# Ledger of designs, part 10: VHH binders against Adducin-related protein C1289.14

Target 1, 324 residues: Adducin-related protein C1289.14, of Schizosaccharomyces pombe (q7lky2)
Amino acid sequence: MLSKKFTPLSLKNAAKCINNSLRSTYAITGVNLTRGLATNSKVDPKTYAPKPEFSSIAVREMLRKSCLHEFTDEEVATRIELAAAYRLFGLEHWNENILNHLTAKVEEPDGTASFLINPYGLRYGEITASSLIKVDEDGNIKHPGVTGDVFGINRAGYVIHSAIHRARPDVKSIMHNHYPYAAGVSCVKHGFLELAQTSHQSGPVTYHDYHGIVVDKGEQKSLAEDIANKDILILRNHGIITAAESVGAAYYLMYQFLAATEIQTHASANALGDMNNLFIPNNKLVEKTFDVTREKHFSGAKYGIKELSAYMRLLDDLDSSYRT
Below, E stands for the ipSAE of ESMFold2; O stands for the ipSAE of OpenDDE; V2 stands for 0.75 times the mean of E and O plus 0.25 times the DockQ between their complexes.

## First folded at step 4 (VHH; framework vhh_7ocj_1)

Design r3 (from q3 with T53R; at its last look DockQ between E and O 0.23; V2 from the best seeds 0.00; counts 0 for: pae O 10.1 > 2, placed apart)
Fold by OpenDDE, look of step 9:
Structure r3 (fold): chain B 324 residues (1-324), chain A 125 residues (1-125)
Amino acid sequence: as target 1 above (324 residues)
Amino acid sequence: QVQLVESGGGLVQAGGSLRLSCAASGFTFSWYAMGWYRQAPGKQRELVAAIYRGGETRYGDFVKGRFTISRGNAKNTVYLQMNSLSVEDTAVYYCAAGSEALFEYLRKTGDFDYWGQGTQVTVSS
């Protein structure tokens, strides 16, 4: 029933026309808007960069600085070694432009673990010990180094490293790249082949399936499971990871593995697409070679120590700036 | 000591499923191609499935999509999921590890580096 006719109240009223024509004589004070001649500042061809903060001048100024005095001797040593590894990757063209990552674990005075990683935007040839950024397990910057405030880190890339570091407390350094020969191996179903003596020295490899660029928590777990206790992880359709007890070990392992992938590539090419044309050593022989070459003090030092040291000497001859 | 230990075999009705496992120890599992072979009474041993280091698989002609081989390097284990089993699938199933990258090289000679003791699979009508 309840029909109630809510009546349209006619609020008519008060249009009062207050006309007052106050002709406020806006004295057009000719604010000479000095059009600040936007001095069309002509591009300086000597200093121009697409982004000024990434210019040669800006980056060089940052890299002149050292923050090594802020860290423990152990961290300083780790920074220098990791910086050397970055420079060596650059020299060998193992890195994909400014992408990829090498990380090293640092023990803080309070017993927690931190990790060193590259600024996202530096060439590997520019990386110095002070330019390395210190992050926690989650990728939060603890110390930006001398360039981290400008460049930051590649968080997506660090997710992989973080997963492995968490799973492998024995690992001090992780190195990742997309070296074409290694990436090629990651794209074939038979994977890595132990074809040459060089191959046998790198040790066992494991594989992780491709799930795209985005690494979620589930994928982190999967990564940890897949790498298990191995030091070489092939990311299918992506690239390679080495994980080891030292920066030197991770570096040399990468060297050996990449060399092996080159051999595999050449051998495959010479095989003319037929696996029957390959001489494949038996796995017993492979294991024997590995056991002999990875024996304690086989080289007269820990794995990778002589190798990194030798090439640090090379870097010192070429450009010792990585040490600062 | 090298060991391949098969498990998961048994009696199953036609149309049923089994999952075989082979636990490997005493060698570097990730360096080997792994395979399942079977041998029925009075017949020659034949390849059922193979999985290579990189995960590529091969199957016997009789499998026809019914079986799936997989490997878990972290657990040093190779698996054979068998579905739609028939009486003709009755055999002793053997796990094998091969030195060759591809089992096609070994299938002719049967010269695998390591063999399991086998597990009996019986499919009843």
Scores: ipSAE 0.006, ipTM 0.274, lowest interface PAE 10.1, mean pLDDT 86
Fold by ESMFold2, look of step 4:
Structure r3 (fold): chain B 324 residues (1-324), chain A 125 residues (1-125)
Amino acid sequence: as target 1 above (324 residues)
Amino acid sequence: QVQLVESGGGLVQAGGSLRLSCAASGFTFSWYAMGWYRQAPGKQRELVAAIYRGGETRYGDFVKGRFTISRGNAKNTVYLQMNSLSVEDTAVYYCAAGSEALFEYLRKTGDFDYWGQGTQVTVSS
């Protein structure tokens, strides 16, 4: 018994579908003879984007690619760790749309330093190891990653990071956000208060006064001076920076510090408008906690390593594509 | 044992200058905000200046730019440079160590971790 057979129209329709698929796979800058046709498709509600190169289809196609084979093992590891940090910031809602940035330093084979940063136009939840853009200290692109030909970097956002990376050769990763509890603490004259055990891992904090959205050369110098040799810089009326020897350390310090600012916010509210109602811990206890956790590595590994590893396993259970 | 030892007090003419020092021992100096309080006879103790662990400074309103606080972490010492002194600056000056929060909120009095014994500053007209 014969149930199905090919018809001439069915084969012609298959050829048309293949040709239409090829039209969508051509590079935007490449030769695409079908783009010169006089007629255009109407707006398709399922695929429309304000710019075709920013569409879900175009971006997903780029993000499926890997360029990791082009880099050293050290850089690949750093890219995976930083991509994980971006995903975790997005999951925690520590990012502000697409505007904040995380950076990590990589050593080139020739001994010079380069820096990884997100493409300006991707959500933190879209970042992959291959999507990270590599720049020099001045923000000039050394490697665009898989999306950097389309998105580039936010140079204004990078300036704060480059100012600190220049001044601190010991720092591998710098993380910045405007999360409301930290931004709120940045707006009060008394600043950060080490009220609870969670806050005692922070160490001494430093402060930098607000100079407006544009970071000029004078402010870059004062940023470096203000953070000095410390790990946490509160940007008054702005937000917070963590700077650390590894991606894991910068991430986990941010995790702990943001929690500490939330605790301070609630404690201040419960003080009924009088900060004398707060129990202020003895600094001897604060120092002891810091020494045990940060300097003696009570966990058995350098600060942030086990913690980032644990949350990378969470990401792997949810969506491991950051490793691409 | 914990000690804060003030020095550099004494008698000075109005308009003159004086430099106070406070040497700290028995605790990790870099973990503390440090500061100076003063108390004149019959008056409440008041904040003169504080310097925080990160280097940020605070001054009492009466200072009006005349005094400068600094710290030398290598020497475990906090300093107070006092210029343009007047008779109203006559007081016992006390070194204190504690949390930044205490210097911000409890400026009049406080539960500071440590206090010095005080050094007398006397300004003559």
Scores: ipSAE 0.110, ipTM 0.600, lowest interface PAE 6.1, mean pLDDT 83
Fold by ESMFold2-Fast, scan of step 5:
Structure r3 (fold): chain B 324 residues (1-324), chain A 125 residues (1-125)
Amino acid sequence: as target 1 above (324 residues)
Amino acid sequence: QVQLVESGGGLVQAGGSLRLSCAASGFTFSWYAMGWYRQAPGKQRELVAAIYRGGETRYGDFVKGRFTISRGNAKNTVYLQMNSLSVEDTAVYYCAAGSEALFEYLRKTGDFDYWGQGTQVTVSS
């Protein structure tokens, strides 16, 4: 039983890391301005990075810039929401190192769709609205933000998002990770179980068989067919996808589903691996719980909107730089 | 209204193959474990195959290695691929849906939440 100790400890460590990052960025910026550009100099231990373009100094210089004046109000709002989602994923340690990806669709003034995604190599705790890269459906960069010329995008990861966005015009945001509880559920033949109320509220899941990195168009078609009209896709031996009508909805769905997979792991352990020892609600009660959760006025707002708003206030208290 | 509609049954010669389909509507297909049962005249209903939501399968001893169950959540359909058919496989085949959590109980009892009307499979000598 480690869920309460693990989760609160993780959040405290993340908050401490954010505060240390802010102080470090400020101090390094001052040091860089003071020391000037070094020529034929030995390594400076305080500023060294394996590649100069990816150094703290270079990255912090990029992240101080804003390009939001170049975008529509809709895109600015979407960028801020998606940057918030990245920061929240970082705080929860839901992403795997610098891997994984969250996207959001924006409609251009000409009626075409564009997609926002993280720069490949930036930590989730560093994401700003201006740092997000705008791509077309094929992954071609339409706007690099303040980071894209250096970092680019994870093209292999984006292929999964583009396949689902292409098949599902109703979807505005797609979120993917390899979080261990969910990845663990993806590795067991019986898959996800509708155990707790949180499980019922996350809703029905679909599955996609493992065949490595999705690069073939036929594989992309299979992925799109497997998600169908559902909002959660379990990628067997890999991880999970949430797909929803807004950034807030996709974020909150991820939160509930990850919690549900953690509950399943603990319940299965407490049952000593014997499913007959589990109390499992009947399917009609499960369906009713899901339906109630998705009613327009259940919470006084659309699914996920109050939850994202609440945690954006937390982010504003901790570090509002994601709004840049 | 919940419906399970079987198709693909018919007359086939011994050694032949058939693919049965069961189209589900009126409930959230991905919430349910799916099974195929069969009943020959004067015999008890018996499990042919079952599939968990996560894709794990169970088979009756008399069909292992010959039949394959699969599910397509995109089409809300469960399939039974029947190869190397024998006269003894002649029966009405029923699609069933039930709680994943009670899978082992449902497999033993056949007390599933929903049943199809059945499709006849006749294997001639």
Scores: ipSAE 0.000, ipTM 0.225, lowest interface PAE 17.6, mean pLDDT 82
ESMFold2 (binder alone), look of step 4: mean pLDDT 82; pTM 0.842
OpenDDE, look of step 4: ipSAE 0.005; ipTM 0.238
ESMFold2, look of step 9: ipSAE 0.059; ipTM 0.557
ESMFold2 (binder alone), look of step 9: mean pLDDT 82; pTM 0.840

Design r4 (from q3 with T53Y E100Q; at its last look DockQ between E and O 0.01; V2 from the best seeds 0.00; counts 0 for: pae E 16.0 > 2, placed apart)
Fold by ESMFold2, look of step 4:
Structure r4 (fold): chain B 324 residues (1-324), chain A 125 residues (1-125)
Amino acid sequence: as target 1 above (324 residues)
Amino acid sequence: QVQLVESGGGLVQAGGSLRLSCAASGFTFSWYAMGWYRQAPGKQRELVAAIYYGGETRYGDFVKGRFTISRGNAKNTVYLQMNSLSVEDTAVYYCAAGSQALFEYLRKTGDFDYWGQGTQVTVSS
C-alpha cells in the first residue's frame, strides 16, 4: 500500500542545494572559478530540523498531498471527521504534545474492521484526512497515509483503543486525553460528581485502574469489563476516555465531560473542600436529564452530529486543510 | 461522629426473606460507596454486596441473584434484601462505608473507612 517514500538522503541533498544557492562565491566574491560550494555542515536556520525528514519543508510537502481517492466515500467522510476532531482538540489544548490519540473505525469491503489514528510525530493541528494511518485491530499498518512512511503509530497508546474497540462493536470512535481537570478528578477517591446540568448531560461514568502505558492482555480484558456499556471511562490517576457510535458523539461527550470536571473543580473550591457545602441533585434528576439530552429527536438530529458540524464550520473559517 | 446502625436482623426460616437496613450519619451519604459484609461462625468476614455512588452494584459470587442492595440517599440508608435464605447465610451482617471509588478496593475489609456494630441473622432449617 506504500505508494511513495521520502529518504533522509534526499532531504539532506536539498539542504545542501539551498546553502549553495545562498552562499555561492560567484554571487558574493565575483567570478572565482576555483572556489567551491558552501559546506554541507552549516545549519540552515530556515530549514533545520533534528532529522531532515521531520523538517517543516518535508512535512508540509507530504501534508499538501491527498490520498483520499484511494478510499471509499464512507472512509473519506470518517477521515475528514476524525481529522476535524484532532484539529478541535488542538484548538482546545485537550492534547498533550503529540502523545494522545483519537481513533475511528472504518469497515473494509471484505467486512473486516480497520481503524484510523494519528501519525506519531504530528501535532494535532497538522492532521489531515490523508495523514491518518489505517491499522488493523493489532495495530499493523494497512495504509500509511501521506506521512506514514516517515511516521508510524504509537503502538502503546493504540492498545487501549484496540481493547475497547474489540469489546464494543457498536463504538465507532474513541477519544482520550489528560486534560488537567479531568485528570484531577481521576485522582480523587470520590471521582466524578454529577453537580450541574452540564454534568448530567455527559451521562454516567465508569472507572478503571491505570497500570501504566504498557497494557497487557489481562488489563485489556479488565478495560472491556470496566467500560461495560458506558460511554465515559475514567482512568484513575491518568485521564479519561470517551467512546461513542460516531466521531461527533465522542467529541461532544468529551466537550461536555471536560466542562463538567471544570465545574466540579470550581464547585469543590467554593465549598472550601467540604462536601456538605455542595448541593447535589438526586439520582432520578440526573437520569432524567441524561435521558432527555440523548433522545434522538431532542435536537432534530442524532447525538453529536450538529455539534461536530458546527465546529467543522469553525475549522473551515480558520484553516480547512484538515480536509485534504 | 460517623455512625452506621444496622437493623432488621433476626430469626427466619430457611427459604424465607429478610430486609436489613443501615442508617448512616456523620458524612455525606450520597458520595460514599456502601457495603454489606458478613461473618459466620468460624469464617472470615466476606463481602455480601456493595453499591457505588453512581449506582453500580457488585455482589459476592456466593450470593449473586438472591440478595439485592439498594440505597435511599434521601434517607441516608442502605438496604439489603435477602431472599431464599439458607442455613449457610447465618452470620453477623455489617454495614460499611468507603470513600474509594473502585469496587475492587472495597472487597477488602481493610479498605472501608467506617463499620457498623453488626446485626445477627439466624436462618433455621
Scores: ipSAE 0.000, ipTM 0.167, lowest interface PAE 16.0, mean pLDDT 78
Fold by OpenDDE, look of step 4:
Structure r4 (fold): chain B 324 residues (1-324), chain A 125 residues (1-125)
Amino acid sequence: as target 1 above (324 residues)
Amino acid sequence: QVQLVESGGGLVQAGGSLRLSCAASGFTFSWYAMGWYRQAPGKQRELVAAIYYGGETRYGDFVKGRFTISRGNAKNTVYLQMNSLSVEDTAVYYCAAGSQALFEYLRKTGDFDYWGQGTQVTVSS
């Protein structure tokens, strides 16, 4: 029943907010903005670069730094080897200017795969272990190294590498270039010819048709299919790829293959345009040579280990900065 | 110093089971493929089982599903569970380790970087 009507107490209290308009006359002290004399920064002929961030001074400053303490020993080793490979490519002039890419797989502590790639803008002769950029499978930067924040990566170049790395978990390193002799081989219908003992050491080659500059992820599937389980992929009208279980193996395979393409070029020239002037070994001889030199590990070590090590010693004598 | 120490070997009757263990030290275990090999008297060393990157496994033809290789990263140990043992399985069993970076090489050649001293497995009739 009980209805109790508790009443609407009206408390009116009119707090007189005193509007004290203290007109504080903020004396606009005329801060004489001394127009900082735009020092007409005259171009310094000694230090000028088209972009200051890409200047010799700026790049050298970056390359003096080391971030190797941030990584596992295994990654550090991979970085040093890959950096060495870049320097060696530079010494041999296997690279096209600042283009092309060498990559190496890094196993993260959590079991995921990352990849090392060069900053897009450094000469191969400038690359150091710390300058290499760590990326995920999609090319996102996980660690910029000491130069990656400035240079970034060539994503188009990485598309090829990422496709093969995904398809080939057994592959640790991929190397790509446009070496003229190899590119020449990629432009002829008969492709690579097994003409010499050097040629047979490279092993079987595969081909990928030219579809223009590789910028699309759609081409990744075809790349993966074409390389299959082989170590050498000839990109028609483009260049060459080596894919191998180590940086050293990828490097030495590149060395052998490029040498073979030079031989093919020389032999072809001497053949005077007639294939009948070439001695072409039969498949049995090719296979025999490959088996002895590759399958039976003729070097007495893992493929590419002795070869990369030897030339790392050369780099140490010339310029050991790649280790930083 | 890298060490691979095998254990779990011994005498077992035909049809029995053994579990071999290999304790690894001196390297980053997660960065290595692990394998078991065996060598019987007067025979060549042969692959029993290997575990590679991504958990991929390989077994010798004679295994026929009887053995299972596994790894415990937390304990830096690789295991070989052997079931349905026969007299023909009598051998010294060796643990091996190789850099997972050389996966394809290891898979093809079995040229592992490190080897244990071996553990004797004897299967009686």
Scores: ipSAE 0.000, ipTM 0.205, lowest interface PAE 14.3, mean pLDDT 87
ESMFold2 (binder alone), look of step 4: mean pLDDT 85; pTM 0.871

## First folded at step 5 (VHH)

Design a9 (from r3 with G54S R58Y; framework vhh_7ocj_1)
Fold by ESMFold2-Fast, scan of step 5:
Structure a9 (fold): chain B 324 residues (1-324), chain A 125 residues (1-125)
Amino acid sequence: as target 1 above (324 residues)
Amino acid sequence: QVQLVESGGGLVQAGGSLRLSCAASGFTFSWYAMGWYRQAPGKQRELVAAIYRSGETYYGDFVKGRFTISRGNAKNTVYLQMNSLSVEDTAVYYCAAGSEALFEYLRKTGDFDYWGQGTQVTVSS
C-alpha cells in the first residue's frame, strides 16, 4: 500500500465500475456469466505478471524515467555506451537469458572508482543509461539508477568483474558471457586456436580453471593472476571474459573472439576432427596481423570506436531509448 | 628485437634440485609454445619438456616424474623445475619458443622460431 492508510472506494464509484463491467459482458454476442464473475477476481489477464513489480507496466514506467542529470558528463557518456553494448549483446543473443554481465568503470570526482552493471531481471533489450546500477568495488549499491530499488544486482556475476577490475587498473570495461561456441572452446583441452584472420585480430588469450561459482577470495585472487596483462580470459567449462580500455574496445573484442570460436568449431568439423588437417598459421604472422589491427592509423580511430559508433547508429534507427 | 635469456644453471650434487628460468622479450609470449631442449656430451639435442599456451605439457621419458615445466605469463617467463638430478642430466639446456603447431609436430621436428643461448647444468657424483 505505499505506506498510506487504505481509503475506501466511494460507493457511487464502486457501483458505477461494477455496472460498467457487467454491461461490457452483456455487449458480446453471447452472455458469459463466468466472465461477469471474473470482474471480482484479482487477476487481470492483460497486465498479469508473476510478480506485480516485474510487470510490463511497472518496468516501462521505470524505464521512461531519466536520472542522467545527477551524473558527470563522463559518467553519462559511459552509461550511454554501456547501455548500447547491452542492447547489441541482446540483438546478437550473446547473453544467456537475463544472466551474464557487462561492467564499466567510472572515476568519481574524489578519485575513487565506481562500476556500472545491469539490474538483475531486466532483459538486455530493455537496458537504458538510467537503468544501470552504480556499485562500489565490493558490490554495494552507490546509486540504484531508476531500477536498482526493485531489481538489485547479481552479486555472484559481479564478483568476477570486481576481481579483474581490482587487478587491472588500466581496464575500463569487462564483458562476460556463456555463448555456446566460446563455452565449447572452453571445454576443449587444447583451447583456442589461431586459425583465421579474425582469430588473429582478437589477440592472445589466457585461461582460468573451473571451480564452480566464484565465491571464495582465494579463487578471486587466482582469477586476477590468470588474466595477467591479457584482454581475453577463457573460463574453463564456463565461458569467456573480455577486458579493455573502453566499452567499444571490449565490445568489438567480444565480437571478434566469438566469431573466431565459431570459425574454430566449423574448421574442426571440416577437418573431420583431425587436427593434422588444419592449416595453422605461423605465430609470427598471427602476431603481425594483431599488431597491425591495433595501430590507430590502420582504422583512423582507437580499437572498437568505429565499430561501437556504427552500431549505435543502428540502435538509434531501431530504438534510441537506450540513451535515456 | 627477440631475446630468450636462460638463468638458474650451475653445479649441483646428484640427488639435488635446480630451477631454470627463461625470460622472453621482443615478441608476444602468450602466442607461443615454449620448450626446453638439452644437449649432453656425445648425444643429439633432445626435447626435455614443452608447454602449450593452454598449459598442457609434454615430458621426455628420461625426465618424467622428476622435471616440471611451467609458464608465468605476467613475467613472460618459462620455468623448468629439475628434481632428483643424476649425472646423466649433465647438459647445456636451451629455451625455445615456437609455433602453436600440433604437439606431435613440435616434439618431432623441433620447429621453434626462437632459441636462447643455453645454460650449463653440471651434476656431480
Scores: ipSAE 0.000, ipTM 0.414, lowest interface PAE 10.8, mean pLDDT 83

Design c10 (from r3 with R58Y A101M Y105W; framework vhh_7ocj_1)
Fold by ESMFold2-Fast, scan of step 5:
Parts: C-alpha cells; sequence; structure tokens
Structure c10 (fold): chain B 324 residues (1-324), chain A 125 residues (1-125)
C-alpha cells in the first residue's frame, strides 16, 4: 500500500520543505528582478500587464472617474443598484472569471429603452456605476461610461439578454452565470428538483436546449419562447438565467436558486444517486411556499428589495466605490 | 387562548342594513389581517371583505359599494357594515384572523389561523 513506502513528515520536516520551496521561488524572482533593473530592461515589473491599457494603473485611473452627472436620476439609481449586484456576484464567486453578464433596463427621456451591462474585462469586484456601458437593444454602445472605449461589451452574452428583454417588457433586470452547481443541474436530464424550502421559494423553472453560443435570430426567438412567463431559465449544458421586475428581485432570485441547486447536488449525493431515497414534497406544499414568499406582506416589501438593501449596506461598510 | 366572537346577525328585509361585529381576544389584534367570509347552503365559503393592519381593504366583487369593513384596534374588534342587502346575501358570516404576512396564501386556501363560530344573516324578500 502507498502508506508503507511513504512516512508522514514531522512538523519540523514539513515546515522545512515549505520554507525551502518559498526561498527558492523568491530567490529566482529576486534574481530576475535584479538582473532586469541592472541590464537596462524595458519591462517595469511593478506596472507590467500583458496589455498596458489593461494594467492595474490604467484601470484604477478609469475607475476613479465619474460620469453620473450625465444621466437622469432614474439611470443613476439603476446604475448604483446594478453595480451593487455585480459586486455581490463577485463576493459570492458566482461569476466565471470575467465572464457572465447582468443587465438592467432604463427608460430614456424620449421613451425608448436602453440597457446597462458590464465592460468585458473588468473583475466584478471593480464594477462602479460609472463603469457600466449603456447599449441599445441591438448592442450598439450609446454611452461607454468610463470604460467602454477600452473594454467594450461581450456581444455574444448581450444577445441572450436582448432576446429576453424584447420578449418580456415586464422584466427590468436579467442575470446570467455558469455557477457549477446550477450548470451541473443543467446537464442532468431530470433537471431541477423541488427538494428544500429554498427550492420552493425560488419558484418554477423552464428550460432552453443547448445550441452552443447564441449567434442568430432564430435561436434568439427560441430562447424568448422558452423562458415564457417564468423568471428562471435553465440553459441546458450551460448555466442559468434569472429575469425579474427589479435588480433586487433578479439578484435575490439568483441567490435562492443557486442555493437550491447546491442543496440538490448534496441531497443527490447523500441519496447515493437513487431518487427513491429523496423526500420530494407534494406540489401543494411547493405552491404554498412559493405564493407565501412572493406575497408582499411576507417581507413587508417587494421580493428582493430588502435583501439588496441589506447587502448594499454590507458593500458600503466594505468599499462604497461601487457608487462612483 | 384565541377566540373570535361574531355578533349582529339576524333577519332583515331586502334593501335593509345590518352591522356585524367580531370581538377578538388571545392574540395581538393590531398585527393581524382580519376578514369576513360567508357560506350559503350548498356553496363554497367565499371571502366577503378583508382589512389589513395598515387599514387597506379588500372587497369581493359581489359586495363592492354595498359593504364596508372597518377595525377598532383599541377594542380588538372588526366590523362589517352591510347596506342594500339582497336575498343572495343570505349566509352564515364568519370572522377570520390571519397573519398579515401570509394573508394572500390564507385567502387562496381558506386555512386562516383563527375562525369564529359564525353568525346567521337571513335576508327576506
Amino acid sequence: as target 1 above (324 residues)
Amino acid sequence: QVQLVESGGGLVQAGGSLRLSCAASGFTFSWYAMGWYRQAPGKQRELVAAIYRGGETYYGDFVKGRFTISRGNAKNTVYLQMNSLSVEDTAVYYCAAGSEMLFEWLRKTGDFDYWGQGTQVTVSS
């Protein structure tokens, strides 16, 4: 057995191995840095990034600026709420690296609709109200914010949001990610199971079959048809979408649904992959829990408003720069 | 112990008026939504009117403009003023109390937290 050939290291021996590894790494880095400085190097190690316009110094300079005075009070409020949602996604690690996208709809003074979305390349923890890019329904940039001239938008990602916003005028905010528990549920033929109370509170789901990256108008039409009047769409072999009447509602729905998929994953493992070992509540209990959760008197406010407000206070305590 | 006691029922002629009262005890009345239901023989129990903690009201379409619900938090009492009564208003009227946070669920199911014994209202032609 492997344990017969390998003995555990003593604590002193383990510490020595760690210290030797760290010293070697530091020495190699130190030699390279010293050599670079001594030999007329063209690379500044303190500021280097793979592309200069994406460096820490360039990005931090952009994010210190504000363009909020250029917008209506409604758009300023929406930008602050959406920036908060991006920050919360970052804190929860719900986004896949720099991928995924959250949008919010704003009504222009002329009565047309515009949409706010993240610049493609910022970390979610860097998003500010001024960093958000404003686009029309076709993805044409109406206002670059303080970042759009450098980063632009993820056009493929925006196409998904555009299709749903066109089909659902009641929807103000759409949120999408590839969080592994939800993506895992999207890969299972039986789909989402109404197991725990959190599952019931998130509400009913619908599905969209896998077609790769959404690139054409026929696929957009199918996506819009598949979401129908539901607020959660599972994209098979991909991820999930939440669509709701406010940024707070879409955010909190994402929170509850991701938790529900995580519960399903753990419950399925505990059941040893046998669905007969699961307690699945009847439809009356599921409907009761959903209705109660959406009743305005249940929380004293519309769904998601207290939850977004509470976590905006957390963001304000941690780093209020998202308001810029 | 929670108790709801209805009063004010009786026989009244068509076109007349009647005022029902429901005295509540054993719970924090001001935190509850209060409602009036009725059930005629051979019919399902139906919501007549409800009043929320904040004074907002709901009325069934068949009584709008004729009935008025009100509450007196200091007296732990809910009232139903019934005007322009018709034979179709003949039923047993029940007082119900439910958590305001659950009110829409309770309205759909009829499974309110607390119910009175009911009071008979008979409208003669």
Scores: ipSAE 0.000, ipTM 0.136, lowest interface PAE 19.8, mean pLDDT 83

Design c4 (from r3 with R58Y A101I; framework vhh_7ocj_1)
Fold by ESMFold2-Fast, scan of step 5:
Structure c4 (fold): chain B 324 residues (1-324), chain A 125 residues (1-125)
Amino acid sequence: as target 1 above (324 residues)
Amino acid sequence: QVQLVESGGGLVQAGGSLRLSCAASGFTFSWYAMGWYRQAPGKQRELVAAIYRGGETYYGDFVKGRFTISRGNAKNTVYLQMNSLSVEDTAVYYCAAGSEILFEYLRKTGDFDYWGQGTQVTVSS
């Protein structure tokens, strides 16, 4: 059985940099950042030029604070897992700058649902459990965390998540990005191909036609209808969504599906753009492979749990501040 | 068990419209290409329209611009919207599902894995 756990921007490459005490540098117009993977890197406040409330000093002061004592143990665990997922998305460069969104549903003591989402303006590498903003189904802030009074949420992005959470009570976490391999697949008429075993393990996909930014109730209804009972939705000319019963499951599904879209891109290139040069398994065999990989005894745990746990240990080695 | 159940057929006057539906069960609908075939008395079955799992469509030359195929993954249903019907459209219409991923192959060979029982469409002059 071949290893299928590597992504295009592998966390194993980051770990290698730490072990060798090597550092990388980002050069942005007007701002120079050095990433020290052997220690927690700080931005130089002298090179950060936006408004005072978005300065390195102000943001670092916010991120040092914890509000976790205000939440149930279940919500704390969910916040830590979602913050870990944001950190892993950042390390893999799966998010588009500060854009995109990952949500997790939390059941309140009164039985109502609330949703956790990133503050709009933080880098994914800055997310902490306390930084996450809690909203209701309509995107109204129920708890700002330590950041929400300054940053707020990306409301346009949240309406996509809200629509799916309303339609799918079984879904606890939704993840969305515009990662180029997956976005590329969203732009081709034949869509996603179940080429490699990793593809088969991702499972069935559905499609939603491009309507620009989802803001209208009618478009939200259409989006919810299109995902149906499936866990992967391809947004034509846009990107992808994964929806699953836990943060770990949504994270690992994203990992496998992004790898599958990268495999499709390389296989299509190797086939010289001719689909007749591809070996594509019969859909009946693909379905059998999917079913086997979703059985608990296949891995000894529910889908995605061991995978998220393994990479949370990597995060703990790199920078455990996401737990704050 | 795999099952395809057609509905929406009936009698209609020339120039009228009908919408056929095919409800699918027993397989993962979103993984299959779906098609509509028709067969008139004394003639061979012919492909009317098909929709690939990714949304790509094919239409027979005799129905282009008049018929539209679509799929609703939420309801595991494929639809055929039939406009500007003529007497020559009179046939039994069959829903089909194909596990072959290469749409060009299914379109050319007609080798779909599963077939419905058919629904009668009669167009009067």
Scores: ipSAE 0.000, ipTM 0.354, lowest interface PAE 13.5, mean pLDDT 82

